# VHH binders against Flagellar brake protein YcgR (ycgR), part 130

Target 1, 263 residues: Flagellar brake protein YcgR (ycgR), of Thauera aminoaromatica (c4kar8)
Amino acid sequence: MAELSTPSPASPAPLDGGRGDELEKFTLRGARQILQLLQDLITHRGLITAHTGGGHSFMTAVLKVDEERGRVVLDPSPDPQANRRALAAPRLTCVTQLDGIRIQFPLVGLGEGQDKGRPALFAPLPAEMLRLQRREFYRLQVPLAHELSCLLKAEDLARKPVEVSARVIDIGAGGVAVVVPTGAAEFVIGGTLPACRLALPDGEPIELDLEVRNLNRQTQRNGTEQLRVGLRFAALPRAADTRIQRYIFKTERALNAKARGGL
Short names: E, the ipSAE of ESMFold2; O, the ipSAE of OpenDDE; V2, 0.75 times the mean of E and O plus 0.25 times the DockQ between their complexes.

## First folded at step 11 (VHH)

Design T3 (from Q20 with D100N; framework vhh_7n9e_1; at its last look DockQ between E and O 0.02; V2 from the best seeds 0.00; counts 0 for: placed apart)
Fold by OpenDDE, look of step 11:
Structure T3 (fold): chain B 263 residues (1-263), chain A 119 residues (1-119)
Amino acid sequence: as target 1 above (263 residues)
Amino acid sequence: DVQLVESGGGLVQAGGSLRLSCAASGFTFSSYAMYWGRQAPGKGREWVSGISWGGGSIAYASSVKGRFTISRDNAKNTLYLQMNNLKPEDTALYYCAKQNYESGEFPYWGQGTQVTVSS
């Protein structure tokens, strides 16, 4: 029978370690941060390209984090050769993207086994994770279950005012990232969206002005295109800032607790 | 008993598209990697694509890479193969298969669905 091969990596090649000093500020080494980021990958079903060396890679995903055993569970390839290469590799370089942020982390000591009777790959938790966040502030990846939304007051191609309900995918002290259907509105980097409404779970929506900082077109797994919009809080009242911070902290705590098996 | 029932095949012109489905029953679908294979007239069986039980890992034959997309819906116990830009050489009986993890063998195949691509 013809052998199966892994699809071409959707993710770019690993960043060369030679830029170590420049990347240090983006490297997470805290156990809690690592666990959180791994949990975020699970929650958002992030696909990972695992590089085994020699120009070979395979697609995988973090299925779960076993904190008790200090290991990550990965989805094995349906290609036996890919799994063999992975197991033979001294190091896996895992590359993925979460909400437009590149994530790269090494896994060492890969093994195979069973998770609840299913084949799985296991590795000790990574000692470090590179998260290339260009934003000034830490961004919480919003759990899908929270269904945060932002009502954007924008314009269409004809410069007609439109309101777009956008899902919030990440939030920080400095702003939010949202996803909108392609063509829902026209956004201009540096443009201000006045009197938008951010919906948090804890009360009434927050009215705020937003500045468009970045635009990224994303293709979903289903082939649907969506636009990721990075928005800065242009004018955030103190009370609103407090609410946002409270939400972030509360959510982080909950996610961390869950990651620890507390939920 | 393990049952695999393929559907979605047919006659299509070169450059056309088809979507195959495989309905699985008789086992815990979500616990197994699933595969598509095909057999062209006068040729042996060949693998086309595979997907892990978790759905996060996918593999393709080089001949179909970039044109075919495998997916699964564990809630529906269904495997899919989206076939785009079909070529005459893709003409075959397409099978859905379940792997036996213990033996590594593929004892379970459906009856197949015929895909015919005309030039």
Scores: ipSAE 0.620, ipTM 0.850, lowest interface PAE 0.7, mean pLDDT 88
Fold by ESMFold2, look of step 11:
Structure T3 (fold): chain B 263 residues (1-263), chain A 119 residues (1-119)
Amino acid sequence: as target 1 above (263 residues)
Amino acid sequence: DVQLVESGGGLVQAGGSLRLSCAASGFTFSSYAMYWGRQAPGKGREWVSGISWGGGSIAYASSVKGRFTISRDNAKNTLYLQMNNLKPEDTALYYCAKQNYESGEFPYWGQGTQVTVSS
């Protein structure tokens, strides 16, 4: 008789850092919920990173939702090669944020066409959308001018300790994300980095134990490849938590003042 | 076209050992962090272990640390999991997975290999 076999990779695959069953509660599968979230992305002009596989991605946006035909209309890339990759990909993994909440959804069956005389990409509505609406998932985007850094105590290819000074790109109650050059160190989801040092403006650096939760690769405009490392705080002392919360609050207040004057 | 094929599962007595293999194709294996996960019957998926693309960083779930050893052979495009001192609680379908650097999650699992540990 037939042996037990696994479902397809899309079905049993965990989402986000080895905690896939915890993410299921943030997964939207109802048609009405999906339509509403897509409409929210349109209304807020959400910029989407669409991953085509093989380390390639392009920027896009949902231009409209055609409820009658059950499909989404996407902005094509100005790079024809990116569009060809997207059309050839079996799955387009779309990642974006809305007010600090991470949103992710797959698109399959992508096709090309015209929308109001302009080139556009089309796909059936996604069967599911991940919306990480939980307090500790919020991440403040750190202004580049703040030059926040974290000294990572990681490992190199030979399993030897290395210290990597990494730019902090976002910070939240539960962790930070940093950017490092590819090859600066070896990282794996679940790996721990003891005694790292987070440099905040308001005093001595904070010594933190960090756990790798997420790994992304991005190619910069100048062709340089960087690794985005999502890191969770382990065993955060109250004093360190207070300093981090103070930084977030002060920075949000400053950013909100600029947005009101600059919008 | 990513393919991950697990093998090496079977039935073993508690205290025994098994070595799992994951043959990878359709991507540059040495550029990707790789993972083992497992799913017991009727339970959710559990992360077990991970290894960085060059093998320089390794991580284990607390439930298997000290008993399981992850390794990789980048010349053979193969990921391994040496499982020692097996317990009935280790009974599960074991899957290898490839890091997705675009989304940062694990969407690419193999078909799995069954490990059954008898009392």
Scores: ipSAE 0.668, ipTM 0.900, lowest interface PAE 1.0, mean pLDDT 83
ESMFold2 (binder alone), look of step 11: mean pLDDT 83; pTM 0.829

Design T4 (from Q20 with S103Q E105H; framework vhh_7n9e_1; at its last look DockQ between E and O 0.02; V2 from the best seeds 0.00; counts 0 for: pae O 3.2 > 2, placed apart)
Fold by OpenDDE, look of step 11:
Structure T4 (fold): chain B 263 residues (1-263), chain A 119 residues (1-119)
Amino acid sequence: as target 1 above (263 residues)
Amino acid sequence: DVQLVESGGGLVQAGGSLRLSCAASGFTFSSYAMYWGRQAPGKGREWVSGISWGGGSIAYASSVKGRFTISRDNAKNTLYLQMNNLKPEDTALYYCAKQDYEQGHFPYWGQGTQVTVSS
């Protein structure tokens, strides 16, 4: 019998609940928010490290959200021992990252079964999800199909003005996160990018000023390096705010409907 | 009948790379976890890597972790193993296997592809 060696937990350890008060502001408890975030994990094929306790973990993914049954469907491990540990664990701690944001959530009441004739793990929907976005507002993960973009007016390394078309990966009431090719422009945290243009699907681009709040280098699965730029809306006209809110709401509804099997 | 056909093996120097492929037929490939195993000369079969049917769950033997990458293309009914930083101890016949969910065994495997890593 080939000893299935358990994958070494190279995955970040779960955040200890001892910092409960500090993490409360980053904890989602709203059913809609939880569903949206789970759907975002599905859409973006987010890999999850599931911690079963005792230093053991396995890789999984959210395959489906079953709202009717109030459960999440997880990809079972090819290691039967990992699945056994998961099923025996009183709590599964799931850790993942989506667009540079750490996500952590507990699953309890794990069971095994089949989804459309395929082995699957099932758990009730999490009661809470920790999303370390360090932002005041919940951000919608933008579906890839929407192809939201932001034209950034920035400077290159030589301080020459450049325009960079950046893909918007998330959007909220307070700002956007975008991805740009590495070296496309020089960004400084706290710097302002004036007269940028946010393209929404519903009309003309919105002109707005953006403040750089966060910079994260990310290596994609294909080995390409990208820069994730967190941007705050420095001056958002009321009409623009309304449009952004409308887009977020509409998109969330659509994603939720899809998650419910309606689309 | 379940058919698994491995390819991509060969002779490579230590530190080199190979990519193995396994073409699957005779079953619904997308419904099964798939595995790579290997058998070195004079040794028993050992598990190398596994991937769930959805591809979201992956496991590796400790001996290959960080060096090998398993993947699958369900549309092509193909399993892959990217092997990097190969070592002489990786020399083996590599085979693709399908799990039998009912029996918990690996009753289905291919003829294998030989990987030889020279020092």
Scores: ipSAE 0.054, ipTM 0.579, lowest interface PAE 3.2, mean pLDDT 86
Fold by ESMFold2, look of step 11:
Structure T4 (fold): chain B 263 residues (1-263), chain A 119 residues (1-119)
Amino acid sequence: as target 1 above (263 residues)
Amino acid sequence: DVQLVESGGGLVQAGGSLRLSCAASGFTFSSYAMYWGRQAPGKGREWVSGISWGGGSIAYASSVKGRFTISRDNAKNTLYLQMNNLKPEDTALYYCAKQDYEQGHFPYWGQGTQVTVSS
């Protein structure tokens, strides 16, 4: 089943013709990173807008990665003119979205052929991929030494109250991500957790309402399962917001100072 | 392969009730949170309701809270949506969705079942 039945009504982002050095921090160049990202697009059947130049584009998808031949296999367009433009183009600029993050990569040397008797387009693996996070809010990765935790007031499978102390792994102005053992409580996207308590290093814990926005399952090396729970702040008081942003700012300054030799 | 098959849709007068079912196969149903969504002509997909893998956590869109009830039967691999006091605004294609724990969202949708509410 496809994740997206109709492309977004918003126009695809303009082709990347900007200042390249400003984009370097978002550029993936490691072969393993590129293969994993392409595999994620395949797994989630992500629709890709392929730009051929001159304002022309067509919808496609990555069907597979052929690691032995060092190439990516694309779904051809049902429009023969789009396929001809793609094959004639000096490069194909592919644009898509994964988890709300814009993904862009060039393909050079596009060719046509068949894959398992079906028409397909082929290109060498890209040497780089852009993963552009145009977010309003910065997300600080919480240093382990800070021991940030959030007491979640959640429910068990019988809908009885349970309290779960969850380690905070990242924090931003709009929310936190935490890790809990699988089965410690029941979670669903859209669920609300009222009157939770976020413990920052300075001052009293912050009481706040949280909304579940995403759920990831992780298996630890010892075989135990944990959940990564993405939580949005709901109805955040201004004083709490100020404390959170101050923590983020101070911690980022301290981390940057250590990276620059203890400045 | 993951398969989600919705049923129970139909034509009903305003104020009436319908019960939707979603038969699930190709995965361990009791390990996944499940959702209902809907899409009316000319509108984007709308999240309607969700239920955790054991049924302990339930959420509703404000537009349906108090009128719709989500439930699941893990022994029968089936998700339900009881829809009461239906309004013409509830007219839509209704589909169920399976949580994706690798990406954190729910990308697997059924084909949908049509609900039409006449005034």
Scores: ipSAE 0.608, ipTM 0.887, lowest interface PAE 1.4, mean pLDDT 81
ESMFold2 (binder alone), look of step 11: mean pLDDT 83; pTM 0.830

Design T5 (from Q20 with E105K; framework vhh_7n9e_1; at its last look DockQ between E and O 0.01; V2 from the best seeds 0.00; counts 0 for: placed apart)
Fold by OpenDDE, look of step 11:
Structure T5 (fold): chain B 263 residues (1-263), chain A 119 residues (1-119)
Amino acid sequence: as target 1 above (263 residues)
Amino acid sequence: DVQLVESGGGLVQAGGSLRLSCAASGFTFSSYAMYWGRQAPGKGREWVSGISWGGGSIAYASSVKGRFTISRDNAKNTLYLQMNNLKPEDTALYYCAKQDYESGKFPYWGQGTQVTVSS
């Protein structure tokens, strides 16, 4: 029978460790931060390209974090050769992207086993995770279950005013990232969207002005194109800031508790 | 009893597309890696694609890479194969397969669905 091969990695090649000093500020080493980021990968079903060396890689995902055993559970390849390479590799370099942010982390000590009778790969929790966040502020990845939304007041291609309900995918003290259908509106980097409405779970929507800071087209697994819009809070009232901060902290705490097996 | 029922095959012109489905029953679908294989006339069986039980890991034969997409819906116990840019050499009986974890073999195959690509 013909052998199966892994699809070409959708993720770029691992960053060369030679830039270590420049990347240090983006490297997470805190146990809580690492756990949170791994949980975020699980929650958002982030696909990971695991590089085994020698130009070989395979697709995987973090299925679980076993905090008690201090290990991560990975989805094994349906290609047995890929799994063999992975197990033989002294180190896996895992590369993924979450909401436009590149994430890279090493896994060492890979083993195979069973998770509830299913084949799985296991590795100790990574000691560090690189998160290339260019933003000044920490961004909370919004759980899908929260369904945060932002009503954007934008313009279409004809410069006609349109309102677009956008899902919030991440939030921080400085702004939000949202996803909109491609073609829903025209966005210009540096442009201001006035009188937008951010919906938080804890009360009435917050009215605020947003500045477009970045635009990224994303293709979903289903082939649908979405536009990720990075938005800065242009003018945030103090009360709104407090609410946003409260939401972030509360959510982060809940996610951490869940990651610890408390939920 | 394990049952795999393939559908979606047919006659298509070169460059065309088909979507195959495999309905699975008789086992916990979400716990098993699933595979597509094919057998062309006068040839042996060959693997086309595989997807892990978690759905996060995928593999393809080199001959179909970039053209075929495997996916699964665990809620529907269904495996899919989207086939784009079909070629005459893709003409085959396409099978859905479940791996046996104990033996590592593939004792479970469907009856297959015929895909014919005309030049």
Scores: ipSAE 0.662, ipTM 0.868, lowest interface PAE 0.7, mean pLDDT 88
Fold by ESMFold2, look of step 11:
Structure T5 (fold): chain B 263 residues (1-263), chain A 119 residues (1-119)
Amino acid sequence: as target 1 above (263 residues)
Amino acid sequence: DVQLVESGGGLVQAGGSLRLSCAASGFTFSSYAMYWGRQAPGKGREWVSGISWGGGSIAYASSVKGRFTISRDNAKNTLYLQMNNLKPEDTALYYCAKQDYESGKFPYWGQGTQVTVSS
């Protein structure tokens, strides 16, 4: 039935984006996925910071997963007060890393007991685990000296093909931002630019399809207008993704070395 | 100062056509890409189509491709949406939108025009 309503005054979402909480796509809720991630922490002997609230925390580790009973076994603190705070807390917020990826999960219903004659803490398996691969959100600011460019295959006012060599100002795992003169080509959010070429220093240019996600106008010092175009990579092959991540890592390392050099 | 006024909605039978208009004022219309969005009852807002400032680049949501045609007349400061082969699922409040290029957000949209498609 058509129950009509007026539009919200809030800004609308982008054409193929506007999904909810950005952390939701990194949140695991499947039992199998949770068990596997906990097992990975056990295998790698991952140290976990368990936050009990009130600014207090203690170090722990997952000793095992008891699949039969649906619970996780944690290493207690040698500090009895930390254990008391943990047992009194309505939930523990556990934070750790695995292979440079941040992992966070809650434990609720913590109890104490013994495991093979040693004191241990027990809790039901967590209902969710956050596995945050922040590389997808990271955008490297490309140094001006690099002159990194992307050849855009776009259209002009007459819908005729035009090629624009655009300077890349930032790059991440999911896309680039470029600058072009305002009149160089036509863009619309949601539009696609097929068969563009991203020129990286190490090897031949990457041919890829780009999708316009953002448009911003900028006025240069001399008063001319340029357009900042945010572009998302469509379906990026793994080899291309690896090359992009390698460029980002090498450039980030070089920038950090310069910053440490003090000039 | 920015004003967007939609018109052309109405009640139509499935398979019918409507042409929506959006009259724009308070900004240099020919400098902005313009967009149509819609919101069906009980659903979130959905972007329908966009057109670049000169009309050289056009995008459509997959649900409307081949049935809807976006266009603009920069001399009249007017955005259009020709909707053909309408389906009941196209029933929604349709609105046009303008980006604020400085922030990148869409703070400007009209109050909308209702399109109702009966089976």
Scores: ipSAE 0.486, ipTM 0.842, lowest interface PAE 1.9, mean pLDDT 82
ESMFold2 (binder alone), look of step 11: mean pLDDT 84; pTM 0.836

Design T6 (from Q20 with S103A E105V; framework vhh_7n9e_1; at its last look DockQ between E and O 0.06; V2 from the best seeds 0.00; counts 0 for: SAP .671 > .668, placed apart)
Fold by ESMFold2, look of step 11:
Structure T6 (fold): chain B 263 residues (1-263), chain A 119 residues (1-119)
Amino acid sequence: as target 1 above (263 residues)
Amino acid sequence: DVQLVESGGGLVQAGGSLRLSCAASGFTFSSYAMYWGRQAPGKGREWVSGISWGGGSIAYASSVKGRFTISRDNAKNTLYLQMNNLKPEDTALYYCAKQDYEAGVFPYWGQGTQVTVSS
């Protein structure tokens, strides 16, 4: 069984059957909206966790949409048993994120076949997709002017302690994403960074433990390579959580006011 | 193409040791974090351990910490897992994985090497 400490997508497990009226306001049902969202997942190479039931899942992606036949084409698992479970399941519950927003959709009627001579899975287009922006999944894009930073307590190549002041690029209730120069420290998914310090504008830095959940490489305009590190908060005290959420709320309000002023 | 070839599995009695190897080709090995995972029959995949591109940061699943040691030799493009004090619960197909910095989370998986621990 996959555990939360495993290298997997940042998306949480699929929601159990909730009350329909609570989720309805986040549900997309228009054919054009669904096609566009699926194409956005293809364009951004969205990594999808496909849950087959019984605690089993596999990683996949939407390879393309066949509009003429009304179906999606999925990347099969390299594990034949995962593909067998997927084909036997009455539905796949697909979970992913796009631009920090949780996306969830069912696929039913999964079949096996080939696409341009390569093995592939296919299913009819979903009739609905959830775009769930709840507080626990929301990520605020931090304005550059705030210069928000997090002091990371990491290791170098020789496993010696190093402190890295990392710019925070987004922040939410569950974690932050930061950017560091490639080579400033060594990172691995599943690694724990104890006693880091998150600097918010309204007080002393918050001491917190962080876990590495994802690693991306990004090239800056000047050609400089940087590493984007997705970090999850360990259990936060309520006071720290309150300060983080107040920062998010205040910053959103200020950004909305500036947008109305035509800036 | 990326190729990952695991070896070193086998049948061993509880309390024994095995050393797994993963030979890597088709990419610049020293630029990528590497991982070991495993899958027992009838169960989902489980992350076991990871090591950063230079070896400076290492992480283990709690179930194997203190018993397993991950290492890498960047000159030989090889990843290792030393497995000591093996338990029947460690019986699984073990495979190595390469970090995917574009997707940000998960790896290319090898075909795996079987480890069977008898009681």
Scores: ipSAE 0.545, ipTM 0.859, lowest interface PAE 1.6, mean pLDDT 81
Fold by OpenDDE, look of step 11:
Structure T6 (fold): chain B 263 residues (1-263), chain A 119 residues (1-119)
Amino acid sequence: as target 1 above (263 residues)
Amino acid sequence: DVQLVESGGGLVQAGGSLRLSCAASGFTFSSYAMYWGRQAPGKGREWVSGISWGGGSIAYASSVKGRFTISRDNAKNTLYLQMNNLKPEDTALYYCAKQDYEAGVFPYWGQGTQVTVSS
C-alpha cells in the first residue's frame, strides 16, 4: 500500500530561536493569555502545522483545552507514521495563523490517548506562545456570535462610492480588522475611509474615519476568497474610545470566564 | 452493520475533475478517521487520502498531493474527495474506508466507484 504522506503545507518554517530577544515582546507567557489564544484557535478552527523535526510535519488542530488536567487535546493525524514521529519528538513546534497573525508555540510531552472514545494526542499546555502581532495595541478576537460589523464607505474599481458591510474579526484600541468579499471595493493602503460606522452590541453604531493599514487576501476552506482589511481609527472621539474599550474588556472577561468553565 | 457507499466516479479526460462522495452508515461517523483508497487494474490497493475524525488533520499520498482534497461533513455522514487535474494514472476503483482503531486495520470499505481518466 502506498504510504500516506502528510501534506507539507507551504506553512512557513518555524522561526528559529535565534531571534529570541526580538521575539520576546510577542511572546505570551501568561496562563490566561495562553488559554485565551488556544480557545481562539478552537473557535476559529485554526489549522496547525505541527513540526516534529527532521523536516517532517503534519496537520492538526486544537480540539479541546482541558484546564482541569492542564493539557491540550490535538487532532491526531490519519497517518500513523506522523503520529509516531510526533510522539517520538522531544518537542512539537506548532505553527498556525489566526486572522493574519502568525502564531507559534511549542508542545512538550506529547502523548496519545482517547477523548470520549476517539483517538487524540495530548500535551501539557504550552508554557509560551508566540503571537506576531505587528500592531501596537492588543486586539481582541471578536467572537463569531457577536456579529460585529463595520459599514465601510469605500470606492469600487471605477471609483464609484460603495458601501460595504464588513464583519469585524478583531478589535483593539487602535483599530479593527474586517473581512470583505473580494472585489466588493478597492482599498488602498494609507487611504482613508471617511464616515464609516462600527456597530457594537451595546448601542448605536459609532461613526468614525478609518485608515487602511493592511490588506491580506485569504482563501477560506470552502475556496472562497476574502479580503482581510486592517483599519486604524483615524479620529476616534473620546466617547467612542470609551465604548470600544468597554466592549473589549467586557468581551475579554466573558471569554476568560467561559474558558475557565464558568459559562 | 457498517455501510459505505461510494459515488461520483465516471469517465473524465486528462486534466479534468471529479468529486467523489462516500455515504456512511451503521456507525458514529464523527468518531472515526476516514480514508480514500484506490485500486488500479493489476495493482494492489493504495491509500489516497485520510482525514481525522475531527477533520483538522489530513494526509495525502504523494502522487495526489496538491491535486486531491479530502473533506468530510459529519452532519451528513459523508466523506468527499475532490479530484482535480486528473491523470491517466489516477484510473482506478476508488473506495472509502473506515479505520478500526482497535484492530489498527481498515476492515470496512465500500464497493467502490470507478474513475477512468482518458488520455
Scores: ipSAE 0.652, ipTM 0.865, lowest interface PAE 0.7, mean pLDDT 87
ESMFold2 (binder alone), look of step 11: mean pLDDT 84; pTM 0.844

